# Designs tried in a protein design chat: VHH binders against Probable E3 ubiquitin-protein ligase HECTD4 (HECTD4). Part 6

Target 1, 370 residues: Probable E3 ubiquitin-protein ligase HECTD4 (HECTD4), of Homo sapiens (Human) (q9y4d8r3627to3996)
Amino acid sequence: SGGDPTYAFNIRFTGEEVHGTSGSFRHFLWQVCKELQSSSLSLLLLCPSSAVNKNKGKYILTPSPITYGEEQLLHFLGQLLGIAIRADVPLPLDLLPSFWKTLVGEPLDPEQDLQEADILTYNYVKKFESINDETELEALCAEIASQHLATESPDSPNKPCCRFTYLTMTGEEVELCSRGRHILVAWENKDIYAAAIRSLRLRELQNVECVTAVRAGLGSIIPLQLLTMLSPLEMELRTCGLPYINLEFLKAHTMYQVGLMETDQHIEFFWGALEMFTQEELCKFIKFACNQERIPFTCPCKDGGPDTAHVPPYPMKIAPPDGTAGSPDSRYIRVETCMFMIKLPQYSSLEIMLEKLRCAIHYREDPLSG
Below, E stands for the ipSAE of ESMFold2; O stands for the ipSAE of OpenDDE; V2 stands for 0.75 times the mean of E and O plus 0.25 times the DockQ between their complexes.

## First folded at step 1 (VHH)

Design h09 (framework vhh_8h63_2)
Fold by ESMFold2-Fast, scan of step 1:
Structure h09 (fold): chain B 370 residues (1-370), chain A 121 residues (1-121)
Amino acid sequence: as target 1 above (370 residues)
Amino acid sequence: ELQLVESGGGLVQAGGSLTVSCAASGSTFSINTMGWSRQAPGKERELVAGITSGGSTYYADTVKGRFTISRDNAKNTLYLQMNSLKPEDTAMYYCAAEYRGSSFPSRYDYWGQGTQVTVSG
């Protein structure tokens, strides 16, 4: 028997290959993806930028030596991506563009991808690159020591100096070059020091060993030639949906039920209120409206369907309220999540619309709670 | 899996100039520190120039002021412009890339086949 639960689970899951989905199977995939993003498995790591509210909630593959157990989990992640493509069911995975670039074989951008993943390390590197004076370098070393990133010089105990060492994304101190712990950062080598840190972080971010295991799992479900024919964004779109809520894209694909027009006053208030939302609020709105964190590309209640490389978005519908009792301003927004349908009262102002939309995204009942 | 192919070597007279090129294939060129090393018959290999992903350069004292290293990340190509060549510069020139968390002066594990530069005179 399978003595490892993960191994036994993978065999069962792959053998069943249920690519047409009921709500229970979709919920199962959601739970599995959330567990893979959990701290319990250490498979995925919140990107360092997330700690300072840049790319908040975005993950990378943990840059550590791969064990057999981790390789099996990464292979399983690849299988889940393949199932998402085959079944047209988006997975709730929030991975940085660097993952998708490496998965399809595209190189990382040394400026942009470092900023997105680790803005603190990016800023640290840029400070060293921008220094034009030795006195400014001494001042920078003193400032960095206050952040616990520098050590005291043996020759000048009152003047902190950096060495050719840096912390990995997992917090381990490593040498940036042979004998790096014995090499002090000085005017003549500061740019080499900065570049070494950049190279270390970009190699960790690329994480070729872990991505190779994911590709192996993906290749067991779909033809690997698809990886070479898709852009990184297309690959993410096909597996997880668009990584952000594009309000203009949502508007362009919204349908209005008979008797309603985009130019109706309360509908103009609806779009005006959503324009005031942050991306976090828009994600909560889409979750309220269709029980998914991204704009759906298939009907939320659809079981199976045509398998295509590019699928048009499933349209949001705006409908009138289901009852006649009470003032419009006293009513709350109701939805049919499986149809991506908003039953929108004719609120009298933008202020009331915004209040009711914010109420809806902060107070939502589980569809199963009836 | 970075592959390196050097070209542009040849015979040149003392005081002349030559540019050698390295074409790289693989997804890591733009993020790697790249370099040029050389080996003359019966001598140890020496690193003559290095360049980081951001463009910072290093030169060995033997070539400083005469050689210029550059990179084109869009073309995945590394260059070494050699001016005021001396007979002592005669060597096989190798393209190199850093490997596994190192920086300059660092370990270079990706070595190409080399291109021969011969300086007469």
Scores: ipSAE 0.000, ipTM 0.114, lowest interface PAE 24.8, mean pLDDT 75

Design h10 (framework vhh_8h63_2; at its last look DockQ between E and O 0.02; V2 from the best seeds 0.00; counts 0 for: pae E 11.5 > 2, placed apart)
Fold by ESMFold2, look of step 2:
Structure h10 (fold): chain B 370 residues (1-370), chain A 119 residues (1-119)
Amino acid sequence: as target 1 above (370 residues)
Amino acid sequence: ELQLVESGGGLVQAGGSLTVSCAASGFTFSSYWMGWSRQAPGKERELVAGIGTGGSTYYADTVKGRFTISRDNAKNTLYLQMNSLKPEDTAMYYCAKGHYDILTGPDYWGQGTQVTVSG
């Protein structure tokens, strides 16, 4: 119990301006987000689908009753989202789409959002919805019973149960209806059983109490009434940046140093190589090029405003390398991460450009070394 | 010079309808979300309707289903169609220009047009 746990994380701002371009401020936000996603706080829960490599590393708000201290931390999370918007500094939070839907008030989809959050429960529910006769039900219940006897893992949400009970996302067995521990799943009620499990998961994802606290914190920073004009993805974009690297946006916000043209052959090879990258490779490229895990994909100059309206780290800059001795093809790509500047050799082919870029992102992790 | 000029206000009976409009100039109209705020005597200014650059809309609960916001980007004009008006809708209605960042809120208002609803 004790003190207010949000006190250590609150940022007080004198006046209405937020200065988010300082390296220490960005590092502070990164550290706070890391701690909010830590298992020691129990505010955020890795989605159950993560256990089978679906949506790995993505979080939801933990669906459990909250203490006053936890409520204050969720309020603070909402404040961080608002501060991120005002400062144009993306937060490294990896939250499921269902979180963003509930934040902006978009209804959850009972099929898609369940599947994304908890594929194992989704598949379990589908088994009961798809059986055709009592013989198939008996076989399914026998399969579940045999898995119960063989399963000792505490983190298995599929621990077998042929009664009207199920495990919550936090591992607690709950009754799906009044006296559910005494009601067997039978042919006559199998669809009710499946619907009850689906309803449990949707209530956990909706998580009204926790989302209300987050929205209260967000509302203290930005005009909350505008959220209905945003998609969940747009809200994620404005607070955390895209979990997806938008190559067209990056290209539009790239400048070429004096003596280089966007039509130069090696520049065309550069963009051609990036077009062949997976999203994982593009994220590694961004880390290599500007030493950040996420970058914004919004900019004041979206509609052709003044050239000096770019937000950090933009624009990306492509420059010639510092020396010209030797063959371009033997050189490595170098960066000035504080300037988002790529010192790009005039490589002779797309194939060599692709090889050198992959070398830079996969095997050379120090962007300031040769 | 950035300008928002409202028109179309007036006196209308309860249950009636009224359309207000806003002529915008001095900025790239299509690049900003736009809205209508109102301020009744003794009350704070509130955003009652908003429309994004992609056409998505917002309505305050007190006007939802009765008010319709629209924009004509070719004419740089914002509209608010108000139906089923109530005496509680009596207020000065202001055209509001949003920030390029939709979540920052309005950053400019016009002079307003008075709407008075008698019962």
Scores: ipSAE 0.000, ipTM 0.333, lowest interface PAE 13.9, mean pLDDT 78
Fold by OpenDDE, look of step 2:
Structure h10 (fold): chain B 370 residues (1-370), chain A 119 residues (1-119)
Amino acid sequence: as target 1 above (370 residues)
Amino acid sequence: ELQLVESGGGLVQAGGSLTVSCAASGFTFSSYWMGWSRQAPGKERELVAGIGTGGSTYYADTVKGRFTISRDNAKNTLYLQMNSLKPEDTAMYYCAKGHYDILTGPDYWGQGTQVTVSG
């Protein structure tokens, strides 16, 4: 409703290989990602299915005409995706599979992608496709009319009927065809009606204009020819990684410094505490420790590669705290985010460890402020 | 120890063909995309061809239609068949190891094999 949002910054890459070695850089990407997902920009929309606990928390590109400013932001989103890939910094984006399909140019599945994105519309369409006679159609229309504050058709106030209109994902009523507001759904055209709704939703999911902008941005960072080699899932994994923290994976790849051992009591408390954390808390921990919420999808070390094959800032390092003054239990956890290093005091109990970790992840929202 | 050993380079006349090979060891060959890069004197090293774990291929525009990259996972060997060679193709050709996909770029190179195309 206000002026066109714009980002007034330029990202310059030096060299072919960019690594997210700076905690500040990773934090920056995280912040930008959050802003792009903010309701103020309205670039992303929760998929309709999320309202009924299907694909909860998954976003799609807002299917609406875009302003110049929005186009620029979408372009920037594409660049962000490219940067994420090049820097190996997973972005905390939760985008529906249909987005990744459209991004890589894979056609949408009119059944699966519709069902995933908007299960209510999917079911609605299926109802019309499954009716066997006019009586059933009338009943269905009556039901629909009862649920929707049916504006009384001026032409037939007494007969519940559907018209060739439907709601967009943004909540706007649109005509499904020319003069659709005046065309009643009847037995003879019910299949056309259903198909028209499906088509509308698929067009919204495809979102050609927005995706074009995103692809243009992405293409400015990574040659698009290379992207054609990736599946939608691969693209998602390379840009956003896994949406959960595998604690065992993290533990298996953790390095202990300055004589610390995995068997040390306070280290056991540390892992014990993390085992008690929710996924949300684990994500916050990772954010606290290295300024990203997610971990990379793959580990080159699984294939016998050198330890140096890990993408910075991995692996996680645990080290003793700086200085020895005072009781360990009075000390705070410190981190070097650029190295994914945790300076961990020798807390005397699991309870204290839990408290200190929770304090660190909830009250230190900006690692750069310390 | 990770090793990439290139072979098959040599002198060839313009319009001729040459196949270079790369023997890989010290890692799970099939799990990584592989590629060929070349470096001409006074020029930067450039990726000329890549092949994914699933067999997908990439070619630079300069070699597209002339070069063919292939892999034999059973032999841990990478190949580059070069047809219609041009003097501009003269370079040291390096076998490159990447990650599981080509977007990660190469992380290890062989010693290279010299390809010289005479005009």
Scores: ipSAE 0.023, ipTM 0.376, lowest interface PAE 4.7, mean pLDDT 86
Fold by ESMFold2-Fast, scan of step 1:
Structure h10 (fold): chain B 370 residues (1-370), chain A 119 residues (1-119)
Amino acid sequence: as target 1 above (370 residues)
Amino acid sequence: ELQLVESGGGLVQAGGSLTVSCAASGFTFSSYWMGWSRQAPGKERELVAGIGTGGSTYYADTVKGRFTISRDNAKNTLYLQMNSLKPEDTAMYYCAKGHYDILTGPDYWGQGTQVTVSG
């Protein structure tokens, strides 16, 4: 026998045994994750790029020296990730790809990961790397130093200068090298200065100490050796689901039940209507279709076997409606959320399809719709 | 359509070595993680080794350091090199095709090849 998703959970696990996925359990996990992403615990920090609308609402592990209490919370976060995998329950965590890379043991990309986490620091280091005039360098250093002196000591006639120091993501000034406070940035060392800032930020972003605590917690639930076989994206998918609704990707990985074709007129109206949706509307649609705001990892039983080599990891299904009474245009869209299945009436126009889809997504999101 | 055919099993003396092979057909071999599972009489089937599309490997603690999994994508062939064999390694060895990722486990197995270690 094959295709049984429970086979994976028979691989030797050394951690806590988890059974069932009740609604109260899902609600508990949601509340815990919301608290972990709250400012009250200081365990997670909004990435600096979020402040300038890049990766808005995305978090990183706070890059501060770990206390015993924080280590226990990070261990607990690891246990939550393991529970999510075993129970197939996605967690509402909005962590940058750099977290997932470090968790599975992959190195960070010094260009991409720095841009995603801290675009302002990325631009700052690139400016020092790209500057080709000594006078421009002196002017830049003077401007930066003047801004600092204006806030620190407005009455001081101190000469502006850049030194081998930089602010951590938590706002603490640190030396980039031994006695960096006494080393001036000059034409001869500007590239070393830029590289040192990049290294500081990447070290903070990787946060090996905190991720080690998370891995220890995860290791109490699943064998850590299994992580060598997972990509960062696969790890995020299995624990949290995918945070961005890529319509082309969703369309490419959608399955049609027998008797339906992607080229059917009402199915063309369906995809045409979704192409008109904003990301907010697409997230509401996914919540309507599978009761999750992210695309979940789902593997329904009895669909596995020798002919499943092409089956996508999170297939949305489109099926005909359960009954035939009345005209198609008079019916509403129904779903089986546990199967990620949409029961789609043969609506006669794109306008009707759009109206019915918007009705479905707004009704379910309305806090007054009891 | 999809087929996995194991070969290379047999009788081996304790402390000896053996290589089992798997010929895969009917799917795009290079696009899937592959593995080796084994089942001794009265025991559940255990995944002992896995190899990803990029060459990353997994080994169960019972075989780590003794077994080596490898793949030849040009020949659609999976290998398991078994060294320092023990009587407790006696089992039917099944070639396994991955499904999604290693956490989901395999979705197809071959007919198996018997490995018997005498002691």
Scores: ipSAE 0.459, ipTM 0.806, lowest interface PAE 2.1, mean pLDDT 81
ESMFold2 (binder alone), look of step 2: mean pLDDT 85; pTM 0.856
ESMFold2, look of step 12: ipSAE 0.000; ipTM 0.397
ESMFold2 (binder alone), look of step 12: mean pLDDT 86; pTM 0.857
OpenDDE, look of step 12: ipSAE 0.007; ipTM 0.240

Design h11 (framework vhh_8h63_2)
Fold by ESMFold2-Fast, scan of step 1:
Structure h11 (fold): chain B 370 residues (1-370), chain A 120 residues (1-120)
Amino acid sequence: as target 1 above (370 residues)
Amino acid sequence: ELQLVESGGGLVQAGGSLTVSCAASGYTFSSYAMGWSRQAPGKERELVAGISSGGYTYYADTVKGRFTISRDNAKNTLYLQMNSLKPEDTAMYYCATGKLRFSQSEYDYWGQGTQVTVSG
């Protein structure tokens, strides 16, 4: 496709569900992304760490042999990523860094990526790596056997031991090496066993077959040579925006309307209150401020607006309220979500600021209501 | 001839700030990814920050939230603003150009470096 990326996007989806409007296509794109992240399609899997509240709500590509239908959905995911880049429309996809690394051709970090995706398997591997003698190994095998992960040794019925097998992320038992179901974990091979489990999980996370299908779809929209210029974080930033709310980063890129300064007392209360927020609360705040869950890369308005010359991210703007009637403390925070602009009253204390911000994220009214 | 000239290094107290700059000449600056790497005595050189030709940034976990990389294509200049400096930030800082990745092997050329020393 040539010309305006928004026109190219609109042409692709015209006659399906959306007809010729950028705002409607953005909404459609968000709905499609939510469907791709649903359990009903089996295309994406919540990472195992999510089950123990680490990287809650973060997905990976399902590490199983793909069907033709699943290959078409992966190809379509690639096309969506390409459209996001060309049209500057961020996608609400919550994928782990391991996906972005593999997409651009970078190797996975065997410590960090495993820990982020599957903390339980990471801890299991670390237990075997940290053992200093055979008695400790026997104790660990006995503990694991009580959890139905090990079998009795045929050479000693009272000495339980693990075999060279492990569960895939989808719950299937596989052999870690040829004839692994007949190989017992012993002092001489415990480090090989640990390394084999790590390799299995990293191979599942990398998921070369599925990523190849995504790259094929991406390549139909943008030249794949561009990926040689992008880091994994750059690729994620360009398609989805930053994956977390970095308050220091947000503050550094915030613009103040004429007459307001970062050192103004109520502005200091504003940043102080946000410093007390959890990541969940900060995500709700950003959703309130710009109607998306990540700090925007481009203007939330349909065409990128007058700020297209700004180096990413798209700046948050703080402005005074539209009127002066009434006490500042009696007013509520108003926003213009399409411009990432906050109309902030001159609240008299940090406690009032915190109360009003919590009101905005918990009892949020239409963000465009004046 | 491609040239990268770093400046702005010096001695600073722990918790302080410093901005280092890199002036580029002999090529079309705006067409290349740029980065900052550092090397402390007895340690490997590490990429701490990068910026693509399109303005996308990367930061190593050790400096994320404290350092800010930026570029001025009109002045052919790369900047690294370093805040909340720690003694472990003491190193020779090098400007680099090339394709941006998380690997130093992707960079085509390195400058001579500028020394940053953090006391404390």
Scores: ipSAE 0.000, ipTM 0.097, lowest interface PAE 23.2, mean pLDDT 76

Design j01 (framework vhh_5j56_2)
Fold by ESMFold2-Fast, scan of step 1:
Structure j01 (fold): chain B 370 residues (1-370), chain A 125 residues (1-125)
Amino acid sequence: as target 1 above (370 residues)
Amino acid sequence: QVQLVESGGGLVQPGGSLRLSCVASGFTFSTGDSYAIGWFRQAPGKEREGLSSISGSTGGSTSYSDSVKGRFTISRDNAKNTVYLQMNSLKPEDTAVYYCAADRYGSSWSPLDYWGQGTQVTVSS
């Protein structure tokens, strides 16, 4: 400790600010969360799976020794989560389920959570668990030594070896147990070696010390007793919204301007194109259309939808373009984000619709005011 | 300070049974823990070998070396903060000092493994 709390913010939260019509408060929270996820603060780390296009763009809390200033940033993150719950304003945080599990006190799944966070380490662990004879183990250890996965070079070219060491998610070599760098991986201990690596990654993912700082910040805004009753998904829902866009739900709650019908050909192309989108592309589309990356939980489902489903605060609206000059296929999609309104040209084909939608989602601008 | 203390070793006849205990102080084995707890042994003139581990929230993620599969069973009692190794059908080749090792649950970026002082098991007639 001993450092000033340089990054701590004293944010006053009141009902008057929450119940205002100003978009400035929502924009402020969005900007702060994006800065917290930036590389400049080192508070959050892209999960290792992201490097191989699994859970791309998903973060974990950085599993490194923290400074006093970083601890204050974690406390502040907790305050933001509390503000999101009280204000029902979703935060644009892309955290793995492992964070939410630890925050509410649930244990991590050693199969699923490791696979989601670090597929390469998961596969490495499974190789050792699945080996059927000593010759296969010796071959695997020789391959690992030749790939320099161990930081220790082989002392003998005729005797490659693995030892009880592994790399942290931040790239530091650590001993998996006391005297680990002097313990050889052998037939009799390969399963314990695999379990030790799994334990290392799961402990890094839980990061209980850092999550404790987040819980302290959260507790300054809401009563922590409620966390004992929440599932990890429910906690994520109340702070960030659902981690996916339900296209069927969005379609069911979409409204059409007078003169447009859901069965119009270009509107069928619109929904067909969105059905071809990945979840990442759908999140970008929602950001483009209403300046939010997730649909907030504003109303409970009343007619058989899932309990975790979101209802948009305003129905998405589809309207014709502002003018009629030129060919429809030459125009670009325009939006009024404050009204959740898409001004959709009568494109002549699914292919053109898909191209124009993908063009639109690659171009984003922050709102200037509410 | 975190400590692991082994007990339950001793002299036993071939074919006999022993239950080793590893009691932890300074940290807790709670229901749903995802960390690994392992048993190791070292016989005179040999390197330390791993025997068994237990991990995962359900306690069902267990592993065993081929030399002890079917004979040894690892388990935990979270209320007593203790991990057990039940050893059945003991053989003279099981004679060794047995060590408990546990990952520190919930440490941030570096695992801190704690080792006990060991407990001697001798299998002889």
Scores: ipSAE 0.000, ipTM 0.118, lowest interface PAE 23.9, mean pLDDT 73

Design j02 (framework vhh_5j56_2)
Fold by ESMFold2-Fast, scan of step 1:
Structure j02 (fold): chain B 370 residues (1-370), chain A 124 residues (1-124)
Amino acid sequence: as target 1 above (370 residues)
Amino acid sequence: QVQLVESGGGLVQPGGSLRLSCVASGFTFSSRTSYAIGWFRQAPGKEREGLSSISSSYGGSTSYSDSVKGRFTISRDNAKNTVYLQMNSLKPEDTAVYYCATKGFYESSGYDYWGQGTQVTVSS
């Protein structure tokens, strides 16, 4: 019969309890994805906007010529995306929308995608576009030189100058046009200069060569024709899940084990405590509950094209705690990550519930510093 | 506390029909509680036999043992907080005490909450 095409990810469906995807497998994928997003591999870069707390923790593919090692890792990343789609197991990848757009063949938005990826370069470009007279341009060039934004001429070490050159995202100086190192930014060419910088960043962000390697890896697992049927958001949903925690949606799809009612006092305290959480704390809670930082979603994409219906493949369950030792308030929250199940003690107050939930998420998120 | 109460048993002629009811307290069928309700029977001197189950999912996944498939139908009425077992084409071999029981939908453990049972007798 049909179903998941990989035996390694098959789930018992009809008349049987779910014994498919294990917590250990989800944890392994989480570790792999975190390693791919680590500075040790240089495969992915934190987007420049992250340095000024815009899209903090969001990554782009490193915009550099592909090395042999990088090509292998990009191919492997593509295979992981294919596995995520086939197994319906979301990956904890924090990639900008520009990656997903390029992967499915959609063009980048020159205003929005540049702002999201590199707000500093966007602001730099806008300064040149907004100049009203030649004296203002000279003042801007002098200010930029003093702040070390202008590139230095090889013929004038330690003398920043505003020429038709710019730094790549990896810190290399490149010419924006033929003989750019010998062309000064002036009143008659400032708009061309601004447009050239914008084009450089958008080309780096699109990173066609690296995305081609990812697509090759993906194509070894799933038909690439699938990509022509998906929007960038749908592709992200099928591989990583929603890029934010929607608490109302999570609550609406939560199941309670026999003997528990959603109106039970401790369950009301549970939702009340989560309502007080930041998005960062909610991501940590989902990580604690199911070994991933996003709520799992199913996006049907078989039998004639993409479906707009979104249903979580595995709803969160709330169950009573194991054992009867001590008072409820003395117990800690336990989970079965492979079942997306919270074993929740009957805590006597909202304050205790909040304390225990924060204890659970911070205990799990205490990384070794060495 | 979860409690289940069966009713609707009685004496019936072979080929006849009965509808059993199981009323639940301590949880509601319209809640998002993850559960399964099963119907079981036990005849004197025989082992307890599982007959049918229904789950808490939107469509209500159902299952039936080979001995009753095509003759018995399980259903629920959320407004009445009741699960039914419609029994058609009854045979003398169907004579037993019938029980409803519940467990967590995703648990591998057996059914933990049982009703007291209702007697079904199929004879002339």
Scores: ipSAE 0.000, ipTM 0.368, lowest interface PAE 13.4, mean pLDDT 75

